# Designs tried in a protein design chat: VH-VL binders against c1abc3. Part 20

Target 1, 185 residues: c1abc3
Amino acid sequence: MAAGVQGESVARNYAEALLVLARKADDAEGWGALLRQVADAINNDVNLSRFLESPRIAAEQKSVVLSKALGDKVPHLFLRFLQQLVKNRRQMLIPAIATEYETLRDAASGIVHARVTVARETGDEEAKMIAERLSKATGKTVVPHFAVDPSILGGVVVRVGDTVMDGSLRRKLGMLRRRMGGTRA
Short names: E, the ipSAE of ESMFold2; O, the ipSAE of OpenDDE; V2, 0.75 times the mean of E and O plus 0.25 times the DockQ between their complexes.

## First folded at step 4 (VH-VL; framework fv_recibokibart)

Design g72
Fold by ESMFold2-Fast, scan of step 4:
Order: sequence, then C-alpha cells, then structure tokens
Structure g72 (fold): chain C 185 residues (1-185), chain A 123 residues (1-123), chain B 108 residues (1-108)
Amino acid sequence: as target 1 above (185 residues)
Amino acid sequence: QVQLVQSGAEVKKPGASVKVSCKASGYTFTDYYMHWAKQAPGQGLEWIGEIYPDSGSTNYNQKFQGRVTMTRDTSISTAYMELSRLRSDDTAVYYCARDYDFWSGELGYFDYWGQGTLVTVSS
Amino acid sequence: QIVLTQSPGTLSLSPGERATLSCRASQSVSRSYLHWYQQKPGQAPRLWIYDASSRATGIPDRFSGSGSGTDFTLTISRLEPEDFATYYCQQYGSSPLTFGQGTKLEIK
C-alpha cells in the first residue's frame, strides 16, 4: 500500500545494479532465472518468507542461512548481492527486484512490462485482451502486471516502464473494459 | 598505504586449534571483504573463505566448513581465522587478502595480501 | 567447482625470450572474474593481471593477459630476470573461489 511506488523505485535500482554484475558475468539470462527462483521461493514458502521478514532474527543469521543454502549453487557475486539486500533490510523486495530485472532485460528485446491498476481482479481472458491492446498501442510486446485498487473511480491506470500512459491509452483501455461486458456500474 | 600484517608462526599438535590474525591499515576496514587462503609446502593456493567486516557475514569453502571460523574486531581493524581439529595436512602458510569491493566500482580480486603465517601441525 | 588447469607446470626459458602461460577452466569464466597473481619464493602472492587483461598498478607493459570462455593466457613479451616466479590464475565466478596449480617460470 503505502510503499508501492517507493518500493518499485528502490527495486529498480537494485535490479539495475544486479544487471550490471550479471552482464560482467556474461550471464544476464542465468542470473535473472536464479533471481526469479529465489523470488518464487519467498512467494511460495510461508516459513522462508517469515524467516526473512522477521525483525527478531538478526541480519547476520539470515545471511548465514543464504550462504549455506545457496553458496555452492549460485555465482559468488550473486550470493553477495543477496547478502547485501539482507544487510540493508531489503530482502523482502526480492520479488519486486526480479520483476524489475525482467523488465530491464525485456526492454532490450522489444518486450515491455506494464503495471495495470484495476478496480477488480481480472480473469485470464480479460488480462489477455488488455495485453493485446497495450501491445498494439505501443508497438511492442507488453506483459501486464495487475494491481487491484478499488478506490480508483472507474478508471484504469497503466504504467509502461517509467511512463504513465494516460489520455489515449486510458481511453482505449476504458473501451476494452466496456467491450468485455463486465461493466462496474 | 594499505598494509595487512599477520600474526607470527604457530606450532600445534593434531586436534588443537589455531587462530591467525590479520591487522589492516591504510583504508576503511569495513568497506572491503577479507579473504583467507592456504598454501601447503610446495603447493598452490587454496581459498578458505571470506568475511565482510561491516556485517560479519562469512562464506566458507565447503572443504573447511565446520572447522573454520572467521571473525573480526572493527575497533582494531583486525580479521581472524580460526581453524579447529588440526590435522597434519593443515600444515601450510595462511594468507589474508583484501578484496576489491564491487559495490565501490571494482570487481572481486585480491589486491593486497598479508605476509603469511606459517602453521605447523606435528605430533 | 571450477577447476583451473595451468600449463605448462614448469616453463624453462632464458631472459629475452617470450613466455606464454596457459590457464584452462573446466567451465566458462567471465573475463571480469579471471585474475593472475605472481609469487616469488618466501613471499606473498601479488596481484598481476585482473579482469583477464588489465595490468595491476606498477606492472610492466611487457605483461599482457588475454582470453575468454575457458581459455586464458598470460604473455610476457621479453623476459627480464625479475620475471622468474610462479604465476597463478584465479577465478572469482563461483564458490569455492579457485586457483590454478601454478606455472613456475624458471631460468634455463
């Protein structure tokens, strides 16, 4: 809630730093895959998430667990990156960092990620239609990431990269929502 | 001028422990990783592990895991490597070395080394 | 772990000759993580070449590093008497960090 935009900015800075390291390692793709695996583990394992989030567990203890679990399985500087996040109390941003890292890599290939804020959760078909519409509007392959905010007054907010697309794109998305037949009114 | 000064030679019995020190000067001790490496007589170099003095975070070579402990005292800019349950094949010169910090714009390499500490393990 | 194999183990040459020292990795290593150290008997190792090709401060320009992937080379274009030492390559890409077994450059 409160830290959405701020968290995204911080996550992007870490993603940019990691991508520099990964490129020097000649393995930006492999590092991205590893980061996604760590992010997925945090998202799917309640015990791991609680362990990493707990303010009662010292950062050094979390760092030791990362070293024992991952030290021989990941590039050395990748392990150090994770330990630096723990030191800075940013380890819970790993899922956001993974998403930003993927966005940065895909931008080079004509693939862009868009944050789409909607009033209600979207189904698979609605999500597909929004992605297709954004791809046509931008001339790129757009992968949407949905956030639900019931407080928006019948609107849809789209952010592609660092650009908030309003006006024409907002109108096109509004028409798309109407044509899907699920009017909110 | 950057200097790493290690403690003097040690002679130990099998099963004992040894603690080697490495005192840093000429730079901000907490900004750089400190590594430890082993060199048996007439042999090459073997990495033991590293410590980040700012956090105390350590990463060890699995070969030494369970027998090695790395610590530091930031008040005197000194890193320590303790090796327990000593065996004859632990006889070696042990080096500390400073790692260029990639977060300061450099990649990891050992730019300054201590003079080495000879540890002899004999029955 | 990444194994670094250096060849030859011993290289016997005379001052004035060219030396070529090889370091082969068991898997690909980024140039940014391949370094060389010089060690003389009774002394600590000294950083010589970092990031595969960058000379450390004070290292003469007769020394050059090259290579990528799994094959790296340290070349000394014209040997001086002070160059006779053992040279170790090192990888920083994966844990454990590893060194080659060394190439001893000795006077003929």
Scores: ipSAE 0.604, ipTM 0.837, lowest interface PAE 1.9, mean pLDDT 86

Design g73
Fold by ESMFold2-Fast, scan of step 4:
Structure g73 (fold): chain C 185 residues (1-185), chain A 122 residues (1-122), chain B 108 residues (1-108)
Amino acid sequence: as target 1 above (185 residues)
Amino acid sequence: QVQLVQSGAEVKKPGASVKVSCKASGYTFTDYYMHWAKQAPGQGLEWIGEIYPDSGSTNYNQKFQGRVTMTRDTSISTAYMELSRLRSDDTAVYYCARDYDFWSGEGYFDYWGQGTLVTVSS
Amino acid sequence: QIVLTQSPGTLSLSPGERATLSCRASQSVSSSYLHWYQQKPGQAPRLWIYDASSRATGIPDRFSGSGSGTDFTLTISRLEPEDFATYYCQQYGRSPLTFGQGTKLEIK
C-alpha cells in the first residue's frame, strides 16, 4: 500500500526487527498472533483505519490511543513497536508487516512463501502442482500465493523469497499450466 | 559520563501539584526513554511511567493515569514529571531513570537520578 | 499486572558467607526481561544484573544471576562488606513494569 515492492521491503525490515525481539522474549508465536490481531482490527474497523491513516491527527495522539487501548494487554516492547510505526508514519503497513512476519516464521521452519503471477485464475489441481514443483525445485515446503495478471499472456512470474527464479523453472511452470487440461491425476 | 540530575526536595499540601525535573547529560537525550519511579518511605520501587523524548510519546501506569503528566524540553535535555491532586500517600522519593529505545532491543534502567523527596503534609 | 515476590524479605549474614536471593513472578517472564538492582540507604538504585544473568558494567564476578520462567535467583558467592544492601528484581515484559518488594541483606 505504500509503494508496491518498496513498501513490501520496508514491511519486511520491520517484521525482521520485531521477530528478533519476539525471539528474545521467547514468544515469537504469541507476538505473531498479536500482530495479526492488530492487522485484522485495522482491516475490519473502518473507524480505526481512518483514525490511524488521517494526516490531520497527530502521531502523538495516535500513540496515546494505542497506549490506552492496549496498555497491559500486550508485551511492553510490542506496544513500543506500534508507537515506533506511528512515529515513522508506517502504521498503515501493519497488515503487510504481519504477512511478512508470518513468512519469516515459516521460512525458519523450512516453509517458504512464493508469489505466483498467472494469466488466468488457477484451479485447486493446478495450485497443488505448482506448489509441488516449487517445493521440489527449492528443497523446501513452498506455499504459493496467486495473483492474476492477464498481460503476461501464456507466461508465469514467480518470486520465491528474495530469489529471482531463472528461466528453467518459469518454463517448467509454463509447461505445467499448458498441460493441465491433459492431465487426469 | 552519563548523568541524570534531579530537582531539589519539595513540600506540598494535599490537593497541590508538584513538578520534578531530571536533567540529562553525557548522551543523546532523544535516543533513550526516560522512566519515573516512586519509592515511599521504607517501601520498594513502583513504576510510574515513561516518556520517549524524541517524540514526546508517553506510557503511564494505570494507577497514576489521570494524575501524572510527563513532558520534556529537548533544548535543555530535561524531562519533567508532574503529579497533581497530591495525597499523603504520594510522600516518596521520585527517581528518573534512563532506558534504551526500541531499536536497541534492550529494556533495563541503566542510569538513575539521585532522587527527589516530595513530602505531602498539612 | 505481573507481581514479583522476593524471598526472604530480610537475609542476615556475615561477610564471607554465600547469599541466595529469590524472585518469583506471578506469570512467566522471559529471562531477557528480568533484571536486578542494588540500592543502599540514601542512594538511588543501580543496575546490577540484566537479562537474568548478565552482570552490569563494573559488577564483581562473585555476583551471578540465574533462572527462567517464574523463578529467578541472585547469588553472591562470598559476601564482602560493601554487598550489604537491598536488592530488587524487576520485570520489563508487560506494563505496568514492576519491581519486587526487595530483599534486604543485612550484617548479622
Scores: ipSAE 0.788, ipTM 0.905, lowest interface PAE 0.8, mean pLDDT 87

Design g74
Fold by ESMFold2-Fast, scan of step 4:
Structure g74 (fold): chain C 185 residues (1-185), chain A 123 residues (1-123), chain B 108 residues (1-108)
Amino acid sequence: as target 1 above (185 residues)
Amino acid sequence: QVQLVQSGAEVKKPGASVKVSCKASGYTFTDYYMHWAKQAPGQGLEWIGEIYPDSGSTNYNQKFQGRVTMTRDTSISTAYMELSRLRSDDTAVYYCARDYDFWSGYEPYFDYWGQGTLVTVSS
Amino acid sequence: QIVLTQSPGTLSLSPGERATLSCRASQSVSSSYLHWYQQKPGQAPRLWIYDASSRATGIPDRFSGSGSGTDFTLTISRLEPEDFATYYCQQYGSSPWTFGQGTKLEIK
């Protein structure tokens, strides 16, 4: 269990709650874009970041300022979500929540991201083959992100979501299936 | 047992102000939005606005903006709606109503209503 | 703002008959944000159907709701004397929250 697992699960829980509301409003894409805009504003606007982070400013005051700044520019339930984060003193998790929301949205659209660790750098054709095989194995569109680790001794380690796949074992099973299947032209 | 109890009927002259109260019991007052709605004689319901009792944040229907003020007192679990510069077309029954609990995953609907407060505006 | 138009304005029927009440929105409303309330004279509205089709606690199964997009319907399969009241549809999809003008169900 990783040290940061609790923080990631909290952000994920908020992202799941927001996605439920956004789907009921039939605008999961638009709410995701708004959440990304708020996250980027927090990351890029030093004054806003300091205001939201400050323990000397009451949560109530932060909520009132958000209502005045955003009330007519965003869906009302989206504003309520932000105010609830402030009430719970979780407003600094907004960037992490935005990232988790995007991950959930990609998964729902049939797109998943895979972390692929290889023993040495792969060429373009090999990378394409790995992406195609993972897409067929998962039934989803897989976008691979490659990392090199010489210590894995020529194998491939794949993490799709929370699932870790040993490519060497899967390759052996694929080879066995081919032998048993006979001559398939 | 959730209950919303409103203040009694009022008769006001044009230009006056009226302040209606709504006392909540049977739940955590600060966890639910409180709404106010107007029903003129023989007419349907019209939303006036809402308040989140924990923060005091309000959102008003533009039609009432500038004449309505919503407040609350968390120590006595009571919400208030004040309507100023009263006109004859403000004659109506005014209702408070409770909204969903966002964090419990419930739908956004008005599940409990006060009994209503009749406000009559006449010369 | 989303305008909700209910039809008919008044519906006169006898106990035992079927009632069909319509609610039309000026723009699309998610079913999750379309609700119905019953109001009797001198009383506050009461939540009756939520999420277009779910009966609130204690509401008899002769009541059903349906619809999506811009067209929603409340149906009472077999009218009982206590069902004669005014019914309001309401949307909670976009601010300001709005109600229909109501359909008054009255005894013939």
Scores: ipSAE 0.000, ipTM 0.498, lowest interface PAE 11.8, mean pLDDT 81

Design g75
Fold by ESMFold2-Fast, scan of step 4:
Structure g75 (fold): chain C 185 residues (1-185), chain A 121 residues (1-121), chain B 108 residues (1-108)
Amino acid sequence: as target 1 above (185 residues)
Amino acid sequence: QVQLVQSGAEVKKPGASVKVSCKASGYTFTDYYMHWAKQAPGQGLEWIGEIYPDSGSTNYNQKFQGRVTMTRDTSISTAYMELSRLRSDDTAVYYCARDYDFWSGEYFDYWGQGTLVTVSS
Amino acid sequence: QIVLTQSPGTLSLSPGERATLSCRASQSVSSSYLHWYQQKPGQAPRLWIYDASSRATGIPDRFSGSGSGTDFTLTISRLEPEDFATYYCQQYGSTPLTFGQGTKLEIK
């Protein structure tokens, strides 16, 4: 996991910082889209990824390349934000920062993302029911992201933001899974 | 207390280079961006670029990219702007100006007195 | 780049009158990134109004800034002799940073 638990916390802090700047610019949506574009470029362009990650290339040289490539195409403070990441040797966290930024914006709109760990892969009907139950339990629109971990056996583990769901909700979701498995759902 | 003092007037021939200095005092030099702007005789202001003294990171106006180089010396709290391949339309007063840190005050709160650069044959 | 157009180019008024200076942006600029500078002949510019409406330190309350989006205004409620100068608006939102061409406020 490139980011790790520590990287996720750091990424959230940078995402919160960027959102403050984006709101000051009156363009939280546009800044999020730009950050996603940069994240996707890093994920999809091997040469760019190697250049940014290389310890043989000085941070200042990476900063100069960003300035020349993006200087007249992005908001001025957005460019400065990327250069600060390079200075702090955190440019490889950009994809994690983009994901945390999207989560923060969704939370502000009453949309929250949940990490749902299940013992076996879910079907579309089961995924929809889990989303509906979590939305009802939280009073928000919940978008579930599934991970499979056979070691949890028949249970489910749910985290919404930084909050782990209590045993009663986990048990109800587990019972729902068993009932759906008992029919040809 | 905050003061930006620029180097004196320069007269250069076309094709030469000029290097203008801006010495900062009264604040922590590395906490603020330093900007450079140009004002041709009787004309308005034009932004040339900026440098972050703590890292040395620069951002230049594309119009001057390839001809301008901004540097700094943190030991003497001095920023430099070098403009190469001078033309007659580079004749102008050049100003340095301080910009508050990354999070606060994105405006030029203190300015140098200006340096007149004359480019003539 | 964002182009800032100031109008009028020259404004001829007498002390005691009200002055209204306009700055129009070619695309939307956050008020947090629109600033005004005053410049007198032979002097460096001086920060006058920042974040569209906040007076810089020492600036008299007869000066006020307003506006949002693409339309910004600097108003002087009652001109004093020392107010006759050139005023520049500036945007900090997009690279490159840009200034308007200036409005010269001159004695009639």
Scores: ipSAE 0.647, ipTM 0.856, lowest interface PAE 1.5, mean pLDDT 87

Design g76
Fold by ESMFold2-Fast, scan of step 4:
Structure g76 (fold): chain C 185 residues (1-185), chain A 123 residues (1-123), chain B 108 residues (1-108)
Amino acid sequence: as target 1 above (185 residues)
Amino acid sequence: QVQLVQSGAEVKKPGASVKVSCKASGYTFTDYYMHWAKQAPGQGLEWIGEIYPDSGSTNYNQKFQGRVTMTRDTSISTAYMELSRLRSDDTAVYYCARDYEFWSGYEGYFDYWGQGTLVTVSS
Amino acid sequence: QIVLTQSPGTLSLSPGERATLSCRASQSVSSSYLHWYQQKPGQAPRLWIYDASSRATGIPDRFSGSGSGTDFTLTISRLEPEDFATYYCQQYGSSPYTFGQGTKLEIK
């Protein structure tokens, strides 16, 4: 069990600390990419995952392995962050920390991601108009991620974070679609 | 409150070893990296290495690699730097210094320093 | 290793004057990893400016730090007698961590 409610809260605290360090280094994007690579390695390499999770293996030995694998390939403070997670026995939270880091970075940039389900593929200009409309409706910068579902007839289903948008935004988007005439199901 | 107190001056012959101590007080010794730096007479500062007191993990400047050993004793909150095969150009004041707490997001600068230990290497 | 070159080596000024101390790095250093220390004869160095521009606790407003990339500056707007000392820049962006050779600020 990677993370429960408590683990998610702890992961967020670590992600906040890492983001502060990454911003001081003027490389929040690069550090995020490195963290995602480490998270993916833990998720995809059974031997690495078992090694890091094992209570039989001392924290110092895990720290040495991280230093050997990453020491000259990542920023010094990033390596120190990972070693502190091992010291605190929080190394298995790395995947959750990576997800929280990505969420915090997006939020800090005034960016929210929306899943936009449409009946037909949209072109670049349509995508831009939908993003502008959602940004105006929410008061934030919205990055749309499109999914095509032919079973929805002329409608648009929008989800921002965990919130499904109500009829007012759907109505405005529906009016835009009708005006364009090209996005009908 | 925070204080780093170093051992007294040493006079050594070429080829000998010297071990300098740095006793920490006023904070949690195991939560902060400890650095060591060298300052030859009339010269600037040169970083020797660091130790994380909780684990004992060290990282040394390659220039001193093979001659320097850093250790600590957590029961008395004391860090040690041992320099072996001493040469005349090892004559210097040696400082220990605390790195700011990692989790504060303000590490990488040395906020408290020991008073320094003069090591003289002469035949 | 990153070499930090400070200029001038010695700066002779009188109290009340403005001092400008330069630190140039051989490679780009993030401002978050560039720090300044003050050292008086017979004393240990003391943290003075961290993250290129942030004053350490107790450091007077007349001190300011600036710079990015390879060029960093420490400025003292109006020198007081207690400000005459040697100032060292330091980088923490890459191991081994390095210091500049120092700028000695002395009474004219």
Scores: ipSAE 0.005, ipTM 0.521, lowest interface PAE 11.0, mean pLDDT 82

Design g77
Fold by ESMFold2-Fast, scan of step 4:
Structure g77 (fold): chain C 185 residues (1-185), chain A 123 residues (1-123), chain B 108 residues (1-108)
Amino acid sequence: as target 1 above (185 residues)
Amino acid sequence: QVQLVQSGAEVKKPGASVKVSCKASGYTFTDYYMHWAKQAPGQGLEWIGEIYPDSGSTNYNQKFQGRVTMTRDTSISTAYMELSRLRSDDTAVYYCARDYDFWSGYEDYFDYWGQGTLVTVSS
Amino acid sequence: QIVLTQSPGTLSLSPGERATLSCRASQSVSSSYLHWYQQKPGQAPRLWIYDASSRATGIPDRFSGSGSGTDFTLTISRLEPEDFATYYCQQYGYSPLTFGQGTKLEIK
């Protein structure tokens, strides 16, 4: 198990720490964007990913490269945060930390992410209707993330943050799914 | 009582290297970043860089990059700054200063300073 | 790099007067990363005000700091003889960490 539940928990702790620093800097949005840029670079640049992951390259050397590449381009404490991840052998968690950071920021601004499991793939119109229904039911702005599981037999399962949705929201979402399925060829 | 004690004055010729020490006492040396700053005669302060004694990780002002090396010896709670290829404009008082460690929960300011080390570069 | 410009360069006042020292940043700096240091001739700098407005331990309440964004101010409500020194502002937001050129507070 490379990066499972344990990695996600550790990533959340780092994301929380970074958000405290970003708020102190009055720039939670900018720090989030920088973290996403670093995460995307790791995901998309094979040479960078291999350099950061390699056990043959000392943590000190990785830290020096980060300092030279980013030192004058990012907030000083953001650079220190990345170097602390390298010291702790957690630099490969940066993509997970970026995702947790985005989730934390969205929660604070009244935006929540919901994992929506459906029996069949949804189109754009259906996705928008589900988002609107979940936003109305929760009183928050909901961004849905869809997964398909045929075993639920036309029902739906919704998980918002760390909480599974109650029966009333499930019923509203279930009615929406049934209505869309019944009216389309 | 937190105390930072620096090594004595140095006189060097252009092209030489100088190594200044800063001995810490009264706190856990590895919990705080150590900074180095330069003050030329009659001028203000200029940041040279920092070292995190717990890991040895350094961040340098690009102006000094390639000429400055910061190290530490945790067994004697001492930080070092070495400046190479000295020029006449390196004549200055050099200060070490203690700063917070994010992971220990302290703040980001230079709360204690060494007494300064005068380095004179003359031909 | 963030440039900090302090004004005036020299401020000549008498004991009992109010002093206002300015520090202006070339780009926005969080108040949490703006600090002030006092330095007397032949001595190391001393932390005076941190996070733009918090007095360091032992600093008299006649000193106050304020400001946000690009404009920061150090105010001394009623000067005492021991207050005559050079004051430097510092930013911790971006590398390289930078100091202003200093305001020398001198007896008129």
Scores: ipSAE 0.725, ipTM 0.886, lowest interface PAE 1.1, mean pLDDT 86

## First folded at step 5 (VH-VL; framework fv_recibokibart)

Design k1 (at its last look DockQ between E and O 0.65; V2 from the best seeds 0.77)
Fold by OpenDDE, look of step 5:
Structure k1 (fold): chain C 185 residues (1-185), chain A 123 residues (1-123), chain B 108 residues (1-108)
Amino acid sequence: as target 1 above (185 residues)
Amino acid sequence: QVQLVQSGAEVKKPGASVKVSCKASGYTFTDYWMHWAKQAPGQGLEWIGEIDPSGGSTNYNQKFQGRVTMTRDTSISTAYMELSRLRSDDTAVYYCARDYDFWSGYEPYFDYWGQGTLVTVSS
Amino acid sequence: QIVLTQSPGTLSLSPGERATLSCRASQSVSSSYLHWYQQKPGQAPRLWIYDASSRATGIPDRFSGSGSGTDFTLTISRLEPEDFATYYCQQYGRSPLTFGQGTKLEIK
């Protein structure tokens, strides 16, 4: 479920809280990795997703399963965190929380995540080049997340937070058309 | 003033069950986790488990799994620990102790304890 | 589970002396999740040191906590008669939560 704007805000709040605990544990990276693993499991395991999403299963039962499954395999307060999400019926936000957590964690380290839209699938070298260029342009370490959209025709569209940089061929052509039409008026 | 007041001493036979209560006062009961610990005579402390502020989540030490049940009654600010199938080695002082809720601060320690409840299991 | 081993089991000292209590963890524990409790006979445990080095409210300055990773220490710079008790370390890092076996500080 794509968390609407409200969902994103909620996810961010949970991520912030978890990050505080993780930092106290002096293992922000490890906690992030665990969270991502849980997120991936939710996204990839249909049975787990159905179990967690099912309103027919009481929160208490879900909590017990989490306790038994994770137990001493994860930090104690990490387990509590997941149980709290279940309690609040927000367990399906875990993937979004994982993303927000990574964003927050990396921001503290000068790392910025960027969504990069390209017209065609990029190779490893091209991806690296794009990452380097973005890093130079921002003065931060940029981690690109690529999406393919042929409708942009070429170039790249980059989103960093609320900022969008559209360097697509589609945009350039649109601008040219407007310039050509404006000279007739 | 924060206080945790536990129920009185209990004498039970092997195989019986005991339910110890812990009444909280002087703070918002629903803002804190409640823990239970066991201390056998002349021995150290052993963690039994915890229950979240609403009673919806519990985590038990595997050693007690299947025999312990923790509950809360928020209307009277009381936490309960029930231990079933009692054995002689369950003879101990049992303590409740409060801990913070995930959203009510980040103090993962037991800052207040009950006075303890002696449970004696004898034939 | 994380096993906390305290040493020595019993420490016999006189008032005015320095006491050093050790708590060793079988696995690394964050300082923020390592705590100390004091217990006197017939009484409940009391929070004494939290976050490995922070004194609980009302705890005298003669008490100090230190350590990281797997090795933690509680130090009493100059023992007072009221300091003779059993001290327990506790970890809050992983389930199950565990305590050390305790160090009994007794008067020589």
Scores: ipSAE 0.870, ipTM 0.959, lowest interface PAE 0.5, mean pLDDT 92
Fold by ESMFold2, look of step 5:
Structure k1 (fold): chain C 185 residues (1-185), chain A 123 residues (1-123), chain B 108 residues (1-108)
Amino acid sequence: as target 1 above (185 residues)
Amino acid sequence: QVQLVQSGAEVKKPGASVKVSCKASGYTFTDYWMHWAKQAPGQGLEWIGEIDPSGGSTNYNQKFQGRVTMTRDTSISTAYMELSRLRSDDTAVYYCARDYDFWSGYEPYFDYWGQGTLVTVSS
Amino acid sequence: QIVLTQSPGTLSLSPGERATLSCRASQSVSSSYLHWYQQKPGQAPRLWIYDASSRATGIPDRFSGSGSGTDFTLTISRLEPEDFATYYCQQYGRSPLTFGQGTKLEIK
């Protein structure tokens, strides 16, 4: 059995570095949006993805393409960050880096993500109500992500940051579940 | 001590090319991006572009795109800027300047400059 | 590109006077990416103020920088003979990196 210290993901390290640069630029939100746009382009444009992933194309060539395409459209150090990823052959991690960046940015602003498992599909109004109650219970702004699992028989399971909520949070949410059960007249 | 020493003055005819060198000493050459700037007689400073000495990545001011090429030789810690198809308004002093590397300090300013290289373009 | 407009173009003052140099950006620039350089004739520019307000190593405390957004100022509280030079502001936020056209501070 190992006695080592937990490692940290490569994507998180890059996201932390980018967030430092973005905060010096006073635009952590804007740089996050740019990174997400690049990530989405990689995920949705097969030619771009193939170009960036190809081991037959030199990193310098990939860097030149980025410079010509983005050089006057993005912050200067954002472009250099992308060029650094290409140099280190980590450009295919950009979607993961974007996700880690968003998590780090949200944590600094008091935003947390919660996985909310429900027995039945939740409408938009019920989703807002759940988010509001979770935010009160945690003291943070909660962004819920809903999943349906009928096997929980009408219960609600909430996980925040890989932690299942304790009984005191469940009690506070119990009133929310009763309201979701509705009024019958 | 950090030093950037540039090559000597050059006189060129219109249509020729010039290649200016910038030799770095006193620091790890590949840890810092190198920039080039132009200053025409009696004028202000104009950024030409930059190169990452470790990977060879470049970014150019669009005004110079197509006429400028930046290279480096890491074995002698030297950066180069080549400007082609010279014309009389390319007469200027050309400076190299160092800035930080992405991982070393996040300090985006030009902390050390070369002494400048006068390029004169005359017919 | 971000245009930096410095004013005045030339500032004629005597030693002992206070100097105020202005730099206005065509769009907002983070103070962390706004810098000032001093240049004397025949010499390379020298980093003078970085991050809008931080003095480079060895720069006397009579120099101060201030400002944010689109408006930045370099102030010299009491001019010394060695302060007469041209001062450039520079932005590092967006490509192309740009300099102001300079303010020449000359002895009256």
Scores: ipSAE 0.763, ipTM 0.901, lowest interface PAE 0.9, mean pLDDT 85
ESMFold2 (binder alone), look of step 5: mean pLDDT 92; pTM 0.937

